# VHH binders against q9zpq3, part 7

Target 1, 317 residues: q9zpq3
Amino acid sequence: MVTLIVATTADPASINPAAALLAMPGWTAGPILPPDIKSFSNKQTRVIQHDRSIVKEDDLDLRWEEATGEVVDEVIFLSRHTAVSNRPALTVHPIGVLHLKDGESPPQGGKPGWAALPSTRIGPWFRLLKKMAEAHGLVPEFEITLEATHHGPITNKPTMFLEIGSTEEYWKRQDAAQVMALLMWEGLGLGGSEEVGKWKSETGKRKVLLGIGGGHYAPRHMDIALKDDIWVGHLLSGYSLPMEDPTQTKTTPGENYIGGNWRQSIKAAFEATKASFPGGEILAHLDHKSFKGWQKKAITEFLAEESINVGKPNDFT

## First folded at step 15 (VHH)

Design n3
Fold by ESMFold2, look of step 17:
Parts: sequence; structure tokens; C-alpha cells
Structure n3 (fold): chain B 317 residues (1-317), chain A 123 residues (1-123)
Amino acid sequence: as target 1 above (317 residues)
Amino acid sequence: EVQLVESGGGLVQPGGSLRLSCAASGFTFSNYEMSWVRQAPGKGLEWVAVIYSGGSETDYVDSVKGRFTISRDNAKKSLYLQMNSLRAEDTAVYYCARMTEDWDFGYYGMDVRGQGTLVTVSS
């Protein structure tokens, strides 16, 4: 069972953290994957480097298995972060394209209405990254944050993205690249220490956050993710929850249907989160300020109908 | 400040062709994926095509595949859309968009900020 780390060669926010990790002890050259993807091995970890768009190169986990016979346990992507604000950031997030309906084309990769299995390491590595960034003097210059679930590529195993943003000046920052490499080194236990963020199915009492609402950087859910021992699944921003305002759409008399694919988005994210955390207690946490009253009512009723437990901040202890 | 200026729209008969242009400024054009997005009368925004930052990878909405070609010139900071075999359903305002991970902004991270250029396909 191996951990697959994916870097792209043209992106400094991707290749520089990979290079920093590969400069640490224990790496050997691995096979060349079709078409010309270099790889490196260290214990359970495999680093691959390719030169295409990271969001369009699908099924790298299955392709590794086909080429090598080794089963992939999880996938970690290294990428740049882009933002309208241009603010420096180090980020961690799950992937999926939940706002698109069947038949719609996904310009940012993935597939319509899909949520990847979230990496179990998202919460624990977010907290570890924050500590490392502080210790290395990157805070407050870099914001250390989660991102809501978005974009592809298509994967079949638990997945997360680690990103450096948000402009070329910051993508190229070697101190940020080193902190990301240290995160992976310590988090995967490559130096001999205990790894961080591996899920154990011993209890159904370990709480897993499913974020509902809020903006791209998940401010309300971040407060919960910073608590000790909290695991993080999918984080659904408002853009992943398309809801049609019934006062602005035609409805038949007596019909109380709230249109949009927000139900399917919640179900897909919940099921993917559940699959990544066997025996875990999944708690949906609503960012109430991001919803109008009719939206909150609809979402709350749907969660109850689907037997998806709602967690208030105190339930995450 | 980021600026995107669309041009090249006009009135054309069914089966005709148009070439749209977008002049970009205020950001490093070659670092970003770029898209065309359109809005037909009375309809919402629809993504049309994307070209990735390297210029060799593209994708299209199904309704325009084989008829439209997106391209870019990173040195000129320009984005293009060659539209052939135009149909009445292609009538829309066409917008150039810079793509970012700020999906709170624009149309799912497609930053539609220009005035657009009107394409009208009619006899």
C-alpha cells in the first residue's frame, strides 16, 4: 500500500516542495510511468512528476497500480493556489466538483456532481502545517487555511491538495516549499517518527467535520478544525450548494420545492466522507451566517430526512 | 487592476464565422487558465471553452465542439475564440474570464469582469 505524491514540473509551488522533500534522506529512482512520468521511492511513499495540467490528469492512482502492481492507499497533490486577493497562503483541501449536474462539462477537471474520497489527513495536517509555518516565521505573512472542496482531477483513493499561494512571488518561496516538505516528511513518518493523520477504525466516537456553507476559505469550519482530535471531511461552500430562490422562479400552486442540486451535493459529500472514515461520527456543521432563512430551513430538514447528524461547536470535543 | 477587454462581436448569418479577441492587463497572463463564458438573452452564464496556461490543453462545452477554437498568445496577453458554423443558439454576449481558485468570485472562479462582446446570429 503506497502514498502517491503528485507534482507538476512547470509549477514552482508544486515542483519546489517536491524537490525539497526529495533532498531528504532515503529516496531512490522509481519506474517511468507512461507517457514519461518520473518517479521516486522512499519507504511507503512514491513521488511522481508530470508536465500536464494537474486537474486534467485523471486516475493516477489506478495508473500507478497498472504500471507497478503496487496498490495506492492515498494521493496527495502539490499545487499552486490562485486568488483574486493575491494574498499569500498555505492551504489544504479535499477535491470534488459538486455544483455541476450530470451532462455538464467540468472546466476545472473532475466529473459532475462528484466528491473524491477525502484524505483523512486534512484536519491533522492542517493543524501541523499551522504549527510548522508559525515556527518557521511564515505567519502572519502567509495565511494558513483550509479550502472548501473544489476541482479535480478524478481520483479513486483518499485525496487532498497541498498548495502555496497566491502569486508567482509566493509560489517560488523556498521557505514555504521547505515547510511543505517538512509537513510531508513528518506527516508520513519518513524520518522514523510516528506518522500523522492515519485513520484507525477502533471507535465510532471519533468526530468528523462535514462543513456546510460559508465561503471558499471556510472561516466558521476553521474554528472547529483547529480543535484537538477533530477530523475533517468535505467542506461545502455556498458555491457547492446551488439553491434556487423560490420567490424568483416559477412554481406550481402549493408546491414547496427548493430547486438546484444542493441535495445531491450534500449526499455526495457525506457519502464520500463516510467512506473515508469507517466507524467515524460524521457531524454536519452549518455556517448559519451564509444562509438566508429559507435556505437554512431547507438544509436542516434535508439533513434530518437523510439522518445526517448536525453538530454544534460544543459537539466537537 | 485586472482588466479584460472583449472585441470582435457583431451580426452574422447562420453558418458564418467570427473571431473574438480579449486583451488582458493587470496580471501575469501566462500564469492563468483562461475561459470564454457566454450569456444568451434571458439565460444565465454558460462556460464555453478553456485553455490552460501552457496553451496546448483545451476543452469545450459539447454544443460548440468542432465549431469553436480557443487559442492564446501569451506574449501579446491575448485570448481568442474562432467561431465557425455559427447557429442561432450561439447568439449571446461573450465574456473573457481569468480562472482562479477564488470560487466565491465570478462564475465558479471564472472572473467575468469585462463588458463582453455581443454576437448575434440571424438572417
Scores: ipSAE 0.748, ipTM 0.892, lowest interface PAE 1.2, mean pLDDT 91
Fold by ESMFold2 at other seeds, fold request of step 17:
Structure n3 (fold): chain B 317 residues (1-317), chain A 123 residues (1-123)
Amino acid sequence: as target 1 above (317 residues)
Amino acid sequence: EVQLVESGGGLVQPGGSLRLSCAASGFTFSNYEMSWVRQAPGKGLEWVAVIYSGGSETDYVDSVKGRFTISRDNAKKSLYLQMNSLRAEDTAVYYCARMTEDWDFGYYGMDVRGQGTLVTVSS
């Protein structure tokens, strides 16, 4: 079983952390994936380097198995982060395209209405990254944050993105690239220490955060993710929860439900989170301030209907 | 400041062709994916096409595949949409958009800023 790290030469925030990791001891050349994707091996870890957009190369996990016979356990993408604010950031996030209905086309990769299996490492590595960034003098210049679930590519195994943002100046920062490489080195146990963030059967009954609501950087859910021993699944911002305003709906008596794709979004994210955390206690945490009363009521009723437990901040202890 | 200026719209008969242009400034154009987004009368925004920063990777909404071609010239900081076999349903204001990952802004990460350019497909 291997961990697949994906980098692209098209993106300095992708290839530079990969190069920093490959400069550490123990790497050997691996096979070439069709058509011409270079790879490198170290213990359980495989680094591949392609030259296309990071979100356009689908199914790299399955393609690795086809080419090599090795089963992929998880996928970690190295990427730039872009933002209207241009603020420097180091980020960790799950992927998915939950706002689109079947038949709609996803401009940022993935597939409509889909949530990838989230990496179990998202929470633990977010906390480790924050400590490493502080220790290496990157804070407060870089914000260390999660991002809500968004974009592709399509994957079939637990997945996360590690990103450096948010402009070319910061994408090229070698100190940030080095911290991301150290995160992967220590997080995967490549230097001989115990790896971080692996889900094992003895970790069952631990709390797993399913974030519902809020903005892209998940501020209310970040408060939960910073607690010790909290695992992080999907984080659904408002853009992943399209809800139709009921004042625009003329319903027959007895047909009082809120339209939009928000139910499918929650269900897809919950099921993907559940699949990544067998035996885990999944708790939906609502960013209450991000919802109008009718939205909060609808979501709360749906969660109860689906037997999805709601967690208040104190339930994550 | 990011600026996007669309041009090339006009009145065209069904089956006709039109080429839209977008002049970009205020950012390093070659670093960003770019999209065309349209708004038909009385409708919301609809993504039409995306081109990735390297210029060779593209994608399209199904209704325009085979008829529209998105392209870019990074040296001229320009984005284009070649529209062939136009139909009445293509009538819309067309906007170019810079793609970003902080999806709190714009239309799911599509930063629409310009005035757009009107395309009317009518006999």
Scores: ipSAE 0.712, ipTM 0.880, lowest interface PAE 1.4, mean pLDDT 92

## First folded at step 20 (VHH)

Design t3
Fold by ESMFold2, fold request of step 23:
Structure t3 (fold): chain B 317 residues (1-317), chain A 123 residues (1-123)
Amino acid sequence: as target 1 above (317 residues)
Amino acid sequence: EVQLVESGGGLVQPGGSLRLSCAASGFTFSNYEMSWVRQAPGKGLEWVAVIYTGGKETDYVDSVKGRFTISRDNAKKSLYLQMNSLRAEDTAVYYCARMTEDWDFGYYGMDVRGQGTLVTVSS
């Protein structure tokens, strides 16, 4: 079983970390995947380099398996991060397109109403990245942060994105690229140390964060993710929880129906998180201040109906 | 500062064609995916089309596939939408949008900033 690292040749925030990783010992040329994707191998790790938009490359895990016969057990994408703020950042996040309903088209890849299996490494590698960035003098210039679940491409195995943001000046930063390469080198155990963030059967009683609410950078959930031994699943920002305001829709008196795709979003994210963490204790952590009272009540009632446990900050660890 | 200026709208008969333009400034145009987004009277925003960096890869909402073509000219910092076989339901204000991953802003990361250009499809 192999780890597939995906780099985009036209993206300096992608190809530069990949090049820094490939400059370390132990790499050999691998097969060319159709149509012309170069690959490299080191122990359990495979790096591929493609020249298309990263969100357009669906099913790379299955395509690797078809071309090589090797089963992929996880996918790691290297990408630029863009933001309205233009602030420098190093980020880690799961992917999914939870806000869209059947029949709606996903401009950023993926498929509607879908959450990928989250990589089990998101929490542990976020913490490791923060330590490495600090040790290499990138903090406070770069914010080290999670991002809420968003965009594609479609994957079938546990997935995460590692990103450098948020403008061309920072995408090209070689010191940031080196830290991302070191993260992958150490995190995958390529230098001989024990790898970081693999979910093993004996770890099935550990707590897994399912983030509900908040903004894109998940500040309240980040407080939880920084705690020792906390695993991170999906993080649903407000944009992944479309809720229709009942005061602006015609409703039957006494009926508590709240429209929008928010129930399906929570259910998809929970099921994907559960699938990535067999035997884990999933705790939904609500960013309460991001919700109006009617939203909070609806979400809390739905979580109880689905038997999804709610965790307050002290319930983690 | 990011500026997006849409033009090319107007009144057209069903089955007709229009070409929309968007002039971009205040950012490195070639580094960003760009979209067209529209807003029909009394309705919310609807994504129409995206073009990725490099200008070769595109995608469209199903209702416009085969009728609309998005394109870009990075040297001119310009985005275009060729609209053919127009229908009454295409009537809307059309906006140019820069795509970003901070989805707290705009319409799921579609950063709409211009005044838009009105397209009216009517006999």
Scores: ipSAE 0.765, ipTM 0.897, lowest interface PAE 1.2, mean pLDDT 92
Fold by ESMFold2 at other seeds, look of step 21:
Structure t3 (fold): chain B 317 residues (1-317), chain A 123 residues (1-123)
Amino acid sequence: as target 1 above (317 residues)
Amino acid sequence: EVQLVESGGGLVQPGGSLRLSCAASGFTFSNYEMSWVRQAPGKGLEWVAVIYTGGKETDYVDSVKGRFTISRDNAKKSLYLQMNSLRAEDTAVYYCARMTEDWDFGYYGMDVRGQGTLVTVSS
């Protein structure tokens, strides 16, 4: 029942939204976690502030449980977003490093071939964030977007990142920080309203998006995520689906297998999504234009082989 | 315009040492994690080491742990790689890279854009 919000003191896109949230009613000081992590408490919510690199702070959920005896139900990271484009953005995304094989070292945290349990709040909070950003005059200056699954740290409970991007000027924007704080305040029900994005199993009603393909900002999958009552799991960009071109591989009986770890990536993302959404109807949504013919054929055959249902846009209702 | 200029490469015998430098410009250096990435002849890119913005935290590919040390000087906007106990398999062009979260670009978010500096380890 504990929601753990993680802020990094050196990151204005992290500490400023945390400070804005902590300025709202109901916060009390909590324990200091090893080594020197300050914490604050309000109802089911705990905010921690650390001064290390966020992708290297593994197992903060378990470390909270060890230090306090409280069970963590979910983790929300507050972070900056960086991009080559430098475009202002407010983003929401799940985490994982699906492109790496066992034995490879992960420069951005996590562990090879791993996808975290995705927060059930990703879809609902993405839509709420878009609405709040519009109401507070941040659109069109800030783009409100999902990001595909990427980086660590390692977590054991449902996880998402909330980010402000994409340069220091925008990381420091207090109006953006206030909107992120309002998102958390309303989304967690801290002001007394019903919280947003809590999952309950429903027979035959709740669709969960598993995104396959496309670029980092998942534009085709965002079209689906903007629909009412659609829940979002993992979003696998092309970089999470390494596929070896079969024209560079000799074909023999039983050897028409397409190499690369794309099968393992899809399976890991599907299983993590399934675990976060008990009873949910998981539908794989393909960004078809991002695949060559041989890739699309292989992926669709694998999905069928694994009994992973494919959803066309109209299947998301 | 983001610019990354590598230097310090050369020919060295196995067991020798080299120190690579990277001069950065066109962005606020202290705000970004930085990496060294290498490309051996005929091979793809391989991540070597990362250093985080505070300069206290680092990580390395297993094959270089204990032999290579990444460091940064934020005031000089410079990144370094001290390479000791060099081996033939360390022969590569070495690039420095700015890290970003938009993994559509570069090598999984490692923005390789300089000319690199060639390190050749041979007897």
Scores: ipSAE 0.792, ipTM 0.906, lowest interface PAE 1.0, mean pLDDT 92
Fold by ESMFold2 at other seeds, fold request of step 23:
Structure t3 (fold): chain B 317 residues (1-317), chain A 123 residues (1-123)
Amino acid sequence: as target 1 above (317 residues)
Amino acid sequence: EVQLVESGGGLVQPGGSLRLSCAASGFTFSNYEMSWVRQAPGKGLEWVAVIYTGGKETDYVDSVKGRFTISRDNAKKSLYLQMNSLRAEDTAVYYCARMTEDWDFGYYGMDVRGQGTLVTVSS
């Protein structure tokens, strides 16, 4: 079963980490995939390189399986990160487009109302990346952070993005590319050490963070993700939880209804997280500061209704 | 400072055409995906079209597919929207937006900064 690493030649923050990884021992040329996507093989790992926007090339996992007969276990995308702040960053995140309703078209890839299966490696590799970035002198220049669930492309297997940001000078940073390559090398066990972040439901700590609320960089959830042995699923920022203010929306008397797509968003993210972590104990952690009282009440009631356990920071030990 | 200046709006009859322009400055234009976003009277923002950095990949909201064409000229730091077969429902203020992954900012990462340009479709 294989790990598919996806890069695009259109993006230096994508192709440079891929090239740095391919410069390490053990790579051989693999098949050419339609339309003309080059591939490389090393043990369980396959690197593919296309030339489109990283968020628009859909279903590469299924296309690999159809072309080669090899079952894909997971997909890792290498990409640039863009930010209004222009601050340098190295990031890890799950993908999905949860704010859009069925029938709407997502401008940033993916499909509406969808959460990809999150990679089990998000938490463990976030912690490993932080250590590696520190050891290689990238901190404090680069911020090392998670991102909340957002954008595509469409995938069918556990997925995460690894990103270098946030401007062209940082996208092209070779030392950052080398740290990302080292992360993948060590994390996948390609040098012979044990791989990092593979889910094993029969042993070890099995608590899985489902983040609810907060901003794009998930500051309150990051405190939990930094704890040893915590697994990370989806991270739903406020933008993934559209909630209609009941004081501004008329409602039928006798109905306790908070409009917006937030119920569907939580349900999709929970089910995708559950599917990636069989037997795991999923704990929804609310960034309480990000919610007004009516929002927190509605979310808490929905979580209880769905039998989704809420976790306080101490429950992640 | 990031600046986006929209132009080309006006009054047009149903079935007519308009071409919107957006002049960008204060950032490396060619490094960012760009979008048009519109706001109809009494409504919220609606994404209309996106064009990716290489100019080869585009996408549109379903209601404008086949009628609107987004394009860019990276050398001129300019974004365009050719609008054909205009309908009354296309009446809106149209905004140019730079896209980033900071989805806390703007409209799901679409950084609306300009004054917009008003398109009115009526007979």
Scores: ipSAE 0.741, ipTM 0.891, lowest interface PAE 1.3, mean pLDDT 92
Fold by ESMFold2, fold request of step 23:
Structure t3 (fold): chain B 317 residues (1-317), chain A 123 residues (1-123)
Amino acid sequence: as target 1 above (317 residues)
Amino acid sequence: EVQLVESGGGLVQPGGSLRLSCAASGFTFSNYEMSWVRQAPGKGLEWVAVIYTGGKETDYVDSVKGRFTISRDNAKKSLYLQMNSLRAEDTAVYYCARMTEDWDFGYYGMDVRGQGTLVTVSS
């Protein structure tokens, strides 16, 4: 089973970390994938370099398997981060487009109402990245942060994005690229050390964060993810939880029916998280201040209905 | 600050054509994917088309495929939408949008800032 790392040749925040990783020991040339995608191999790790937009390259895991016969265990995308703030950042996040209903077109890739299997490495690599960035003098210039679940492409195996942001000057920063390469080197155990962030079934008792609410950079959930031994699944920002105002959508007097596809979003994210963390203790953590009272009530009741346990911050200690 | 100014709308008969333009300023235009988004009377926003950096890759909502063409001119910092075979259902205010990943802003990362340009398709 192999780990597939995906780089985009036109994106300096993608190709430069890939090049830094490939400069480390042990790489050999791999096959050329259709149409003209170069690849490289080191132990159980495969790096591919493609020239199209990342959100348009669906099913790279299955396409690798079809071309080579090797089963892909996980996918890691290297990408730039863009932001209205233009602040420098190093980020980690899962993918999905949970806000879209069946039949809607996904302008940033993915599939309507879908959440990818989250990489089990999101939490552990976020913490490792923070330590490495500090040790290499990138903090406080770069913020080290998670992002809420968003965009595609479509994948079939556990997936995460590693990003450098947020402007061209910072996308090109070679010191940031080197830290991302070191993260992958250490995290995948390529230098002979034990890899970081692989989920093992022997105990199956670790706590897994499912984030509910908040903004794109998940500040309340990030407080939880910084704790030792906490694993991270999907992080649902408010934009992934469309809820219809009950004064505009009520059908009967006294009924508190809340429309929108927020229920389907939570269910899809929970099921994808559960599938990535067999035996894990999944705890939904709510960013309470991001919800009105009627929203909190509806979400809390739905979580109970689905037998999804809610965790307060102290439950993650 | 980021500014997006749409133009080129008007009244057109069914089957007719229009070309929309968007003038961009306040950011490095060539570094960002750009979209057209529209709002029909009494309806919410609907994504129409996207063009990626480099200008070669595009995508469209199903209802406009084969009829609309998105393009960009990075030297002029301009985005275009060529609309052919127009239908009554295309009647809307059309907005130009810069795409970013921090989805706290705009319409799911589509930063709609301009006044838009009205397209009316009527016999």
Scores: ipSAE 0.738, ipTM 0.885, lowest interface PAE 1.2, mean pLDDT 91

